# VHH binders against GDSL esterase/lipase 6 (GLIP6), part 17

Target 1, 339 residues: GDSL esterase/lipase 6 (GLIP6), of Arabidopsis thaliana (Mouse-ear cress) (q9c996)
Amino acid sequence: KSSSTVPAIFTFGDSIFDAGNNHYNKNCTAQADFPPYGSSFFHRPTGRFTNGRTVADFISEFVGLPLQKPFLELQIQILNGTSNFSNGINFASAGSGLLLDTNKFMGVTPIQTQLQQFQTLVEQNLIEKSIIQESLFLLETGSNDIFNYFLPFRAPTLSPDAYVNAMLDQVNKTIDQIYKLGARRIAFFSLGPVGCVPARAMLPNAPTNKCFGKMNVMAKMYNKRLEDIVNIIPTKYPGAIAVFGAVYGITHRFQTYPARYGFSDVSNACCGNGTLGGLMQCGREGYKICNNPNEFLFWDFYHPTEHTYRLMSKALWNGNKNHIRPFNLMALATNKITF
Key: E = the ipSAE of ESMFold2; O = the ipSAE of OpenDDE; V2 = 0.75 times the mean of E and O plus 0.25 times the DockQ between their complexes.

## First folded at step 4 (VHH)

Design g13 (from b02, 14 letters changed; framework vhh_5c3l_4)
Fold by ESMFold2-Fast, scan of step 4:
Structure g13 (fold): chain B 339 residues (1-339), chain A 123 residues (1-123)
Amino acid sequence: as target 1 above (339 residues)
Amino acid sequence: QVQLQESGGGLVQPGGSLRLSCAASGFTFSEYAMSWVRQAPGKGLEVVSDINSGGGSTTYADSVKGRFTISRDNAKNTLYLQMNSLKPEDTAVYYCAKYEGDLWFTPYLSDYRGPGTQVTVSS
């Protein structure tokens, strides 16, 4: 028998979670607010960078909550006198990272600003602190930071090790900030194998017949150190419980045993053009689309399909320690936090 | 047809200033992020600065941060780079580049057109 679910979900991160925040941001050029994004579920674009629901959407359904609204949509509703935050908010911005400068010129909302938006709502008493303390916090970010390290003509001056450490400094600040604002149930997801994304076809030194090994080494370095940070949360932050979502391993299993999960293609984008489907964004003039997105791991040059997100979300919700540690999201959501 | 034409380069002494311009045509300039890219003698291409479509968000390479300022005039379809406190290592051919929405997935060489403008910093 399951106990009561959480009252709300608060989501922070990048394009794997963005529910339309970039669409409501006039200064942002990282967009998926045009067909065929959203075509398999919503039958319209919603600003999500996939053909349907994201991981945050599936977790909302599993918890028994409606799909999240982006913060910027709710901000407009506040101004019109028609706001409701009782079920939580999605602050995620596609293209953002842990580092402030990551895609800043594209007008993305950095995670630091996402946290500031949340802090403002808390400080204005627009969200009850008791709701925050009982709610689920979903965090994932860093793929854009690591991919940008390998862009032609745009490599950072830091070594890979120093760059990953700079990202982890921001993880520590993020956890500290949400804890101080009342967060007690924290799920921090690892990066997937970012070196396997179809968009690597644009990188001069990246292979196309296999994943980009150097990029995946950085992702694994970040993931290992992130798990160490997550593991000390209950000790460092009294009353907090936290889980590490092993997204890299989950995705690697889909790539290793594709037929078992219904995949016929785990390398190419279903929607795009050029090598791997990775040289053109889905929906741009000249794009091509596959016949069945449910057979593809990747929807576009960077982002998984709804089918991939569905399988990943199930593994995170009810999976074992190979999928999420030290316990799954169902256990995190139904755990009774007491002082 | 996309066209980009750089101008404003020249010879300048260390510590001096130059303002580069890039005239854009053949696309809706106000809808695209833009970049300044340079190539120093015997070196590869290096992104110097980026600016979003509206001009409100900018990024700079560590080597030029605090010295260079990127800006744009969408009414004139023109991109600018104000270069202050110039150093000998800033000597390069400077090119402007257009991006297709997702900047990190668009090759610079697919979008820029023109000979660039030579900047030489020497005593």
Scores: ipSAE 0.317, ipTM 0.684, lowest interface PAE 4.6, mean pLDDT 89

Design g14 (framework vhh_5c3l_4)
Fold by ESMFold2-Fast, scan of step 4:
Structure g14 (fold): chain B 339 residues (1-339), chain A 124 residues (1-124)
Amino acid sequence: as target 1 above (339 residues)
Amino acid sequence: QVQLQESGGGLVQPGGSLRLSCAASGFTFSEYAMSWVRQAPGKGLEVVSDINSGGGSTTYADSVKGRFTISRDNAKNTLYLQMNSLKPEDTAVYYCAKYLGPDYYTPFLSEDYRGPGTQVTVSS
């Protein structure tokens, strides 16, 4: 199974993918390496910002590969002469964005640094070019950039349109860099409705009785223009094939028809405290936790539950054009597409 | 309970320098991200610079980048802002501010987490 699909997966982005990179980064304060993170699957914290598996974990399972290790864990093993990268690497850093300044004070690893880490391994011949060319590249980033646009007491230097375009300039540079390093199967996921996250309760100008409309308008603007970039990849980068994961629509469907997907709560964090469960990080002194995380869309103040990620990953893997375009991840991974 | 006290403000000529200090008490200083926030006459609050709990990561507003340097001394419970190449546009009350935590994705600033401020006036 694993021999008939992609040999490896290389993952870049933020918290929907982070497999523990932030835990191995001594300068990073954005952490989920404490209970009750990971409690529903791993029965211990792993550094993932959810109660179990992320989207990257489910996709690894679907292609028949083991769950990915974070790059920084593998880097320690390289120094000891014991590392192997046979099934790929997860470079994602929770809290990071497309813009260098996004959550920089928290010591997150920006996507530019994630790409430099990958480039260093390629240039040192620690990953064979043929493996890279046959592998799946998963990318998702931008939610932290957009959320931070609305932080109180921070005057945006750019209009929403210009800010989104600055983010998209970084998307273009990211795609160009991975293509030059050998990437040929690219999956770039859109943002979900970031204005619906419980942490919006911390923003004085955001409503709590409904999602933050202005923030979701900005996320949709990014998503529309991201899709345009993804659509031109096969034309601009010969030999590359790419898909756009329509995560916004997938998540919106869970919010619109919650009972159909097993949700009894699509607004509050299962783990947290205060309004919406959004004013305190899960696991901090005084936190509260729900009885059944599988009934909640959100695990903590920013992040979906494992159940949400499972449903989303299934929609991306074998879904139709409403979920992922122009074809699904299974088609991308098996390379049975003829033109 | 949170006590923050700024000092080091004053009148300075354009192109001059000032060093602001903030003495913190009533909480475990080394466990929280800190910020310098300013308010110019007739304007809203603007975050000038942020520093994480350990001091290894910093950010700056575009208006001050390359001119201002934030730092902290956790042993002394003190936050600093070194301001160089000051401009008339830097004239403001400068506040020391404590974030809600070191590992929150976004800081939330309120009056309960800010000091009383120190006036910086840049004028010829």
Scores: ipSAE 0.314, ipTM 0.649, lowest interface PAE 4.1, mean pLDDT 89

Design g15 (framework vhh_5c3l_4; at its last look DockQ between E and O 0.53; V2 from the best seeds 0.00; counts 0 for: pae O 9.2 > 2, unsure alone 64.6 < 65)
Fold by ESMFold2-Fast, scan of step 4:
Structure g15 (fold): chain B 339 residues (1-339), chain A 124 residues (1-124)
Amino acid sequence: as target 1 above (339 residues)
Amino acid sequence: QVQLQESGGGLVQPGGSLRLSCAASGFTFSEYAMSWVRQAPGKGLEVVSDINSGGGSTTYADSVKGRFTISRDNAKNTLYLQMNSLKPEDTAVYYCAKYIGSEYFLPWSDQGYRGPGTQVTVSS
């Protein structure tokens, strides 16, 4: 009656999901395709912005699917007629956001383009409609939009409230588009505490002895309004079920009770240089690396470690309503869909 | 190793025009988006314009939109800023720099990723 597993996972968003899409985009300058990225699991760089597996990788393992391939890698195989999309695709691009102008000239793939890539495959019948309807859709984006609001050299054109609402307009368009393409099991994750990333050390007005409060207020504003959007999905989109992943609270708990989760450092990057490890990207000339990445919440100046992603993914998979609402990813993956 | 060198600054009257140039070397210029950044007396740094690697897409700060035009010549490894209808408020040191985004922001003091700057003074 009910499926014990989903046939595929389709993933859209930014660096917490990117499985190597940026590596296959020659015009993109946001890269992690060099050592020591991937060193703790893959023993080589894969284009993931961490020392091993991301949240999308752990969820793939939990549902019994192979680790996702990035869309741009699979696109190369389309030319030979050998691409297999039956287990899903990762469209995520590190550095991208909800707004088209976010990191635009870094050559990142904005979420609108990620959705167009998916739409093209659906319209060309390269993915079975039944697979789409039964599959898990993972979405997370917005951290780059909010961090960019606070860049010292770029005056924001909108108030924080108006900027967050512009981001949420794009969330609504994203959900509408994937629903029309057949999505029925939707997991939309909140932002973590963006103001706590080590890279805040580069911002003249940000404190280094504590998280950047103004940035976290903006992230919380987005998260609260995102949850309202997710909560109305089953009412607005017949046959769809959706969950809100409370990533902010999950991460805050790691920062509040670090020893319980194996962390000895929840503030500094394991890999980087300068204040907080936040002034230099991991792997660039002069970088330094910690002895044990499993004891650090942050891998580099913007991104969590594999250990953080492992704990976060477990909380999203089997956690209670404090972690994911109205039920967890395991329940979402095993629930019978009415469409 | 990366070197950027601005030229074309000077004194100009309000309503006048100037064209700034930036000569790039030590990296594959055609692969990088570029920016013009300025610092007015007593103020912080401001990005006034960006251009993508191919030159087909540009952005402008609201303060200069409609008056300034950024362009590039990848064959000559040169970035340009055409400044028209100059105002006293445009008085600043103008810097040529690699594009600044959230995952690529470098400390402003990092030598070799920006030029030394060229002074633009708009006064009667």
Scores: ipSAE 0.484, ipTM 0.762, lowest interface PAE 2.3, mean pLDDT 90
Fold by ESMFold2, look of step 5:
Structure g15 (fold): chain B 339 residues (1-339), chain A 124 residues (1-124)
Amino acid sequence: as target 1 above (339 residues)
Amino acid sequence: QVQLQESGGGLVQPGGSLRLSCAASGFTFSEYAMSWVRQAPGKGLEVVSDINSGGGSTTYADSVKGRFTISRDNAKNTLYLQMNSLKPEDTAVYYCAKYIGSEYFLPWSDQGYRGPGTQVTVSS
C-alpha cells in the first residue's frame, strides 16, 4: 500500500481526543456517557466530553479514515479475537494529565498508562511496526495539570516554573517512548487558554468577568517550552518529523472575533449551572442547557462545543504557520511537506 | 436542598480514636466524590481526605496518612472518617464536603457544598 495518506492515527492525551475510553473503564468516575453528551451529532452518549465530535474525530475525517475506536473498547475485541487496527487507536482519557497524580482518584488513564497500553500492543505484535512508522501520532495534554495547580486547600509544593518543568520532563519521556516504538510523524498540540474555561469559577482568586491571567501565563510558559521541544525532534530523533499545533492562538481568535466564527457566547458553558455554567457538570440533576450549542465556544464547564472543535481542527489541518508549524497536518499526513 | 450533617466529634486524648459520619441528602450521593475538610483555629481550610464516587480511590493529606481512613456507604448515603492515633494538631472543625462536578472540584466557599461541621478537640 503506497497511499499518499497515512494508514493510521495513534492518539494520546485528554478530552480534546477522548472517544469514549473513560466509559469502558469501570474504575473511572470521570464520565460523559449520559445525556445530553453526544446529542448534536451521534444523537446518543458515546463517552465523548462534548455535544458531538472531538478534534480526533475531525482529523480522522480529514485524513479519510473512519472515526477512531477507544483502546478500551478494542481491548475487549482483542480478547474475543475480532479486533481490527487498520485505522489506528485512540488511547486518550478525559481528565488525564502529564503528572501521574493529576485526577488520580477519579481513575482516569494517565499518559504513562496510555503509553504502556500502546507499548503492550506493539510488544505482542498486535500492531505491525511498518504501519507505526508510516502513521500519524497525535498528542495533546497538560490542561488538567495546570488547572489543578490552582485548586484550593493545598499549598503548592513546586513553583509554577518547576511544575511546568516537571510536566515537560514527561513530554520528553513520552516522545522518547513513542519514537522507540516506531513513531516518525508526530503532531503535538499546545494548550488553549485554560484560564478561560467556565470551571474557573470554582478556583480561589479567579476572576469570572475575564479569564484567569495567572493560569494563562502558566499555560503560555508550558506552550513555549513545548514548542522548543517539538522543534528539536527532527534533530534529536533521526527520521522523525513533527509539527506544533498552536491551539492557544487559534482559540484566542475565537474569543477576539466571536461573530466571525458564529459565536454569540465565548465565556459561558452551554450546558451546566451556576456562575458561567461552570459550577455543575452538564447532565447532572438541575443542569441547564442553551438553545444552540453552535453559538457557544464551551459545551460544558471545561470542554469546547463540537463547533469549536471543528474550527480548531480545520485550522490545524490546513492552516498557515500562525496555526500550526513548521507545516500543517495535511502536509504531514500526505507527504506534502514544505518547510 | 443539599443537606450534609456531620457527627461523631468530641474531646479525645492524644493517641485516641474517633469515627466521623456525614449523612447526605438532596442530591444523588453516589454520583459525587466527597471530601473531609478541616479548619483549625485561626487557620484556613485544609483538605484532609477525598474519596471518589464509587469508593475505590482515596487521597490523604500528608499530615494524616496512615492514621485516617475515609470510606463511604452509597446505599446509606453516608461518608465516614476513621481517625486513629489522634494528635493535638488534629484539633479542628471537620466538614463533610460535596464536589461541584462529579469528580472535579471542591468549591472554595461553603455555599451549600458542606455541612455545619463537627468539632474535634485533641487535648490532655
Scores: ipSAE 0.082, ipTM 0.564, lowest interface PAE 6.9, mean pLDDT 89
Fold by OpenDDE, look of step 5:
Structure g15 (fold): chain B 339 residues (1-339), chain A 124 residues (1-124)
Amino acid sequence: as target 1 above (339 residues)
Amino acid sequence: QVQLQESGGGLVQPGGSLRLSCAASGFTFSEYAMSWVRQAPGKGLEVVSDINSGGGSTTYADSVKGRFTISRDNAKNTLYLQMNSLKPEDTAVYYCAKYIGSEYFLPWSDQGYRGPGTQVTVSS
């Protein structure tokens, strides 16, 4: 195991990164705090929407840090003066998006609130500025925004282009806010092929024999513009460095060459029920579970397995420009940037 | 075994008010976000309002914002929709819908997750 290269990791985003924040939110319906979630590695549900570790968790391991706790767990400790978050904090919330209204009714913590939570800690001098400047900032969100655009009974008022622009406006606000708070090492991860998630089976207009192409087109649109935003961060924000994690391409390779990566099924959820395993959430009454999660790309109706996350994390950590650009996470973490 | 039953619909004049109720059974009501949806003649289903499990967060369609109020009583397993200042455009069958799963709330269009509906007619 490599020694710690950064003092801490701060994570923002949705269910891809959520370390269990929603579990501590009594009004939130987006939960993964029941079996068989967390069956691998943790051997208990932690609120992570996978069978084991997320990309954020693996990155923590790669840099030699303990896993970050969810903010809402730490909040109680903070109030009691017994908080220990020297290794960073996870602010992510499953179901959340870039847009404030995305799944608001589910009681999720939107990214705006996540950022405010971080800002409050900084303003209260609970986190040293010097630590913040040396820490990694991991951001991944937007899939729920994209997926929700295609919900059959909620016709969006915005064109796809306008909708994506609204998402990107929040991306810019997010980057600006974390920079002002001291962020200097920033990793923004793209969306995967959202149109390929098993949950698409719940959409009347989505195919079940192939990925939902229209949804993937929109995801790619977002990803392209996101990359443009990330590329200008060093110019726009002096002292900051940033990388774009090309998660879409990485995932696409898993789908294209499944055997190479140990997959036998890249379409169906390991845990769930119905068409593609996408009509029922994992762990709910009547769910089915595969024999070997490591053979599946998807754990539940929306989220990858730990095995998928592991492979993805490796690609992002020490991968080439096809995986992450302009340099990889290892370079970002060690400040050893080679172009 | 999810059961939802809407009530409270009827005929009202423009500017009038109605209060819809939805009785829920067959699931832990307090753990699920709920929605009111409606279908007007010749139109598709429209989400009218959402409420999270605890009732602390609500959303409204732009067309009903300021006029409708969604609420719930988890102790009574009941969802409510207070409709004020009703307009002819509000004429529709109104359904209460349960979100399935946790992160994703589809398909509430299924009768298994939606009640039979209650007719609301706004006419002079």
Scores: ipSAE 0.008, ipTM 0.300, lowest interface PAE 9.2, mean pLDDT 89
ESMFold2 (binder alone), look of step 5: mean pLDDT 80; pTM 0.816

Design g16 (framework vhh_5c3l_4)
Fold by ESMFold2-Fast, scan of step 4:
Structure g16 (fold): chain B 339 residues (1-339), chain A 126 residues (1-126)
Amino acid sequence: as target 1 above (339 residues)
Amino acid sequence: QVQLQESGGGLVQPGGSLRLSCAASGFTFSSYAMSWVRQAPGKGLEVVSDINSGGGSTTYADSVKGRFTISRDNAKNTLYLQMNSLKPEDTAVYYCAKFLGDSYYSPWLEGTSDYRGPGTQVTVSS
């Protein structure tokens, strides 16, 4: 209600944000709705691809809002006459990307469909225009696009440069669409070092004794060009303010100085099996789990632990320009910036 | 032990159609995503199409999009590939392949017989 807070958060993207949308989608096979997902905080699976809270959850707590509900859960509540959109919605779908074909066969909800879901609610007047204009918009996607570029036996028709540019064309369309729907406070997060995920152990051309350099080069290329797009938002979209979350650099610091952040392992999945813990999804028959997830950067073969997300979210919330630019999420959310 | 057996290949004229089948056994078929993979003479393996465990979501290589349709019958433990408007460049051995797991983070195919069948030859020629 005060000028120092945001009334709602609207979240779009992939598994770093997904609050259970994939669980409510019966045709989706990208799932984390079984133990031991959620075991460290919720003490049950919620559909989040980690042992507890995601980045979206921590940011919700930091702004003083309840943890977000997935859009598909809220649709069920509409049918029961109990829906409430005033605190925002999480549209994120684990496994989705910027490109329509990214993991389409797994039944993930692509970013384009997430935006259509939001647009439909706005056009049906189920969300007040004033709430949208005052709310925080969280966006992150692209890791699945880049990982999939390196899948064996799939001949990419585009060069890495052209593929990244195709992803960035979708970023531009996403920003344009949310602005036209009333978004004015936009936080777009970069990708982390995707080439360091334990699941790279499944790729025949990826090293296991070090991160996959070619994949990280592609992620850095995307991140650099994404920052250029975010930097022109206030000029291109009057009244909008935007920040770039430097997730790659934040994660690299955890890998460089692990002990400072409480990590004893920044390479292997806490939950999984095989090389790096990367050959089997956490929770599948024969999986193994570490003694203390708070000591691991990775929870499963692709996703960070709650501890990693907690540290990352703090760096994004109150960090300096090395972590988030041109100002942090606290500044973006509390309206301490002149438009 | 995982067993996959393809059938339905043959010789067909350009513009013709073929329907491939893959009989699966030794695992819970309904729990795994499946793919069709091909290898043309003198070329590497190419993933043609993917289908999720429930059959509701599919992808296609750009080379076959609009012409090929993947489907599955979980009650019969059978995977299908309907191939229409066949071109000479579709000439290849076609393999049925099982994903490493039933999640989207196990989408890559092993090149071993444990994850694919022996193949069925498709030849598109006049």
Scores: ipSAE 0.390, ipTM 0.712, lowest interface PAE 3.3, mean pLDDT 89

Design g17 (from a13 with K98R L100M F104W W108F L109T D110E E111S S112F G113D; framework vhh_etentamig_d1)
Fold by ESMFold2-Fast, scan of step 4:
Structure g17 (fold): chain B 339 residues (1-339), chain A 125 residues (1-125)
Amino acid sequence: as target 1 above (339 residues)
Amino acid sequence: EVQLLESGGGLVQPGGSLRLSCAASGFTFSSYAMSWVRQAPGKGPEWVSDINSGGGSTYYADSVKGRFTISRDNSKNTLYLQMNSLRAEDTAVYYCARYMGSDWYTPFTESFDYRGQGTLVTVSS
């Protein structure tokens, strides 16, 4: 009996999606494979950069699929002859961005490499073409690119406008590549208010009593232009349908009406140390942890709590045009695509 | 042994100019990004400027932008800071620092694995 939802989910991007890929990458220093990551749901670290489930995990639950396995775990299973790709794969790598040089010294898997990993599986016939064409493609990346624009050692010589356009060139290449590999249901999520992350406390010229305005202006610039790209997908790529997930607006609502969403703190990391909880990664010697992570927007210095991801995922799944456009993920996952 | 030796500090009048140098040894200088950091009397360290390994990318603190110029000569293993239009607020010990890697979870002030002994710059009439 055919399900009215998608057979699989293919996920590409950064830390809002990473299901443990960085853990299986021995050369990567961007890690969350130690306590107390995962403590609220898995009761152990899984490599996810939060206290429990990510956005990709919640969307998997909403469509009735098991939680995604990271590609690098499944790659080990291929070598052992025990692989299963029928319900999809998570290729996301925390710390990665659209630009190849973003966190390259940390050994993250850039989105271009994530796409090559997917392409290799398709070309080796390890995933049925019909499954790809009916499946949901989740993409989000760019926060690390924009945060790094404001770090001295990673500061590009490009203007903010030119830098954002370089990121968008990579968005266009990404969409083109997944379409050619068979993608037809595409959800591309905007960036949240990156300038509000607790880790801004590390930046020499960023304010701590308010969000970093210059960084949020750049994130909004990227988001506006990303929406234009997403809106043209059905015209440019016959048979494809796409939605823009308005993550910035969703997060801004949590910050504007915190009590309505169960938040008592939308500024500090629950897990960390120093100003905003932003000067030390959660789990490093000397870290402090809050009493109730469900009351915090941020889990650590860069990443939302499971509660934030739960609320965000619900807004993306069943929300209105303020949350996701032109229709929600439930509509995207249950819609009939004509080839 | 990694060694960074700053020089060129001294007493200068407001509006004057000064050039700092940092001689690097014990490592492949051309492979590392380098920074200038300063510490005013009784205050914490403040980042001033950075330069990538090749010298093509530079970044400056808002307080010094347009007045200071960072540069490097990889053939001489030397880092420079040209300081123009000096103000009393620029009075500090200036340190040359080696960047240890682009690690976004490491605090900026702890991103340096080595720094020199410093050179004192005093701007007064």
Scores: ipSAE 0.000, ipTM 0.209, lowest interface PAE 12.7, mean pLDDT 87

Design g18 (framework vhh_8emy_2)
Fold by ESMFold2-Fast, scan of step 4:
Structure g18 (fold): chain B 339 residues (1-339), chain A 124 residues (1-124)
Amino acid sequence: as target 1 above (339 residues)
Amino acid sequence: QVQLQESGGGLVQPGSSLRLSCAASGFTFSSYAMHWVRQAPGKGPEWVSDINSGGGSTNYATSVKGRFSISRDNPSKTLYLQMNSLRPEDSAVYYCAKYLGTDLYFTPYSLDYRGQGTQVTVSS
């Protein structure tokens, strides 16, 4: 029998978490509010960039909370006096990154704006301080920043090292801001092997018979330095506890031992078209869809399937230090540390 | 269906300015991000600039940043590129390109640059 272990979850980041914010954003072109997105669980599109539930959805279920609503949907409800924030909010925007310029032309909500949305609710006393202090904060972002570094028509202005450090400067500002707003239980997830996404088939310098090594080197550089930042949170921010979700290693294990996890395909998109299923977004005219999404690591040209997210969420919830450090999400949510 | 008609190119001296225009038809112009891409003979296409559907967000290639300015007029369905301090290296055919909607990545496969282009030649 499940009961809620935390009062609320506050989620910030990109498409691995977006619960429909982009759908309610009139100036945003990064959309998944059309079939066959959501077809395996919701039996309709919800704005999530997968066939069903995301990591944030599974964690909500594990703690005994309802699936999160996107901030922009709740903002509409504020205007008619019906909004309820007691169980938390999802601020994530698909296509966003740590850097303000990442996919800015698409009208995505950058993490800086997501944090300002949260700050405004706190300053308007629409969320009680005690709820914030006892709640789980989920953060993941940076895949779009790194993928965009390798776009064929865009010359990078910074070296990979300097670019990653610019991203990490924004991580530091993000953590500082949420701490000052009352956050005390923080889970920051690493990037997966972004160089393995099917959309790499669009990049002229990326191989299709294997993952894009240069992109994965950059993702690992970010992940290593992110872990260092997360490890000092309890020292730098009194009263805060934080965990680093080792998403790269978890995903790499799925790719290395696919049959063990029920995968028959860890390279191609289940939904898409062209090489790797990576040249066309799922749902566009001419798209193809696989017979069983549960056998695919990737749903579309960039995003994992619900099955992948289910396995990843379980590893983050109850896993050992190879999956999440220094303790798992269950320990973070219950304030219990395993030896 | 989608039609893009570029104009405003020409032969100019280094240091000169030009304003390129792109007239769009066959789609809801105000709903799509727009791009400028250029291609010199014997070279691959180079992305120059982009602008979101509402016009409030712009990006520029490092080679043109501070010299070029992208803008749009949604009522007239026109995209513009103001080019200042032109260099011989800017000589190319310039194409305006429609972003394919919800595709997250700027690549040749996510663009519909089917205009005939406008030639810019910067020569001493």
Scores: ipSAE 0.014, ipTM 0.404, lowest interface PAE 7.3, mean pLDDT 87

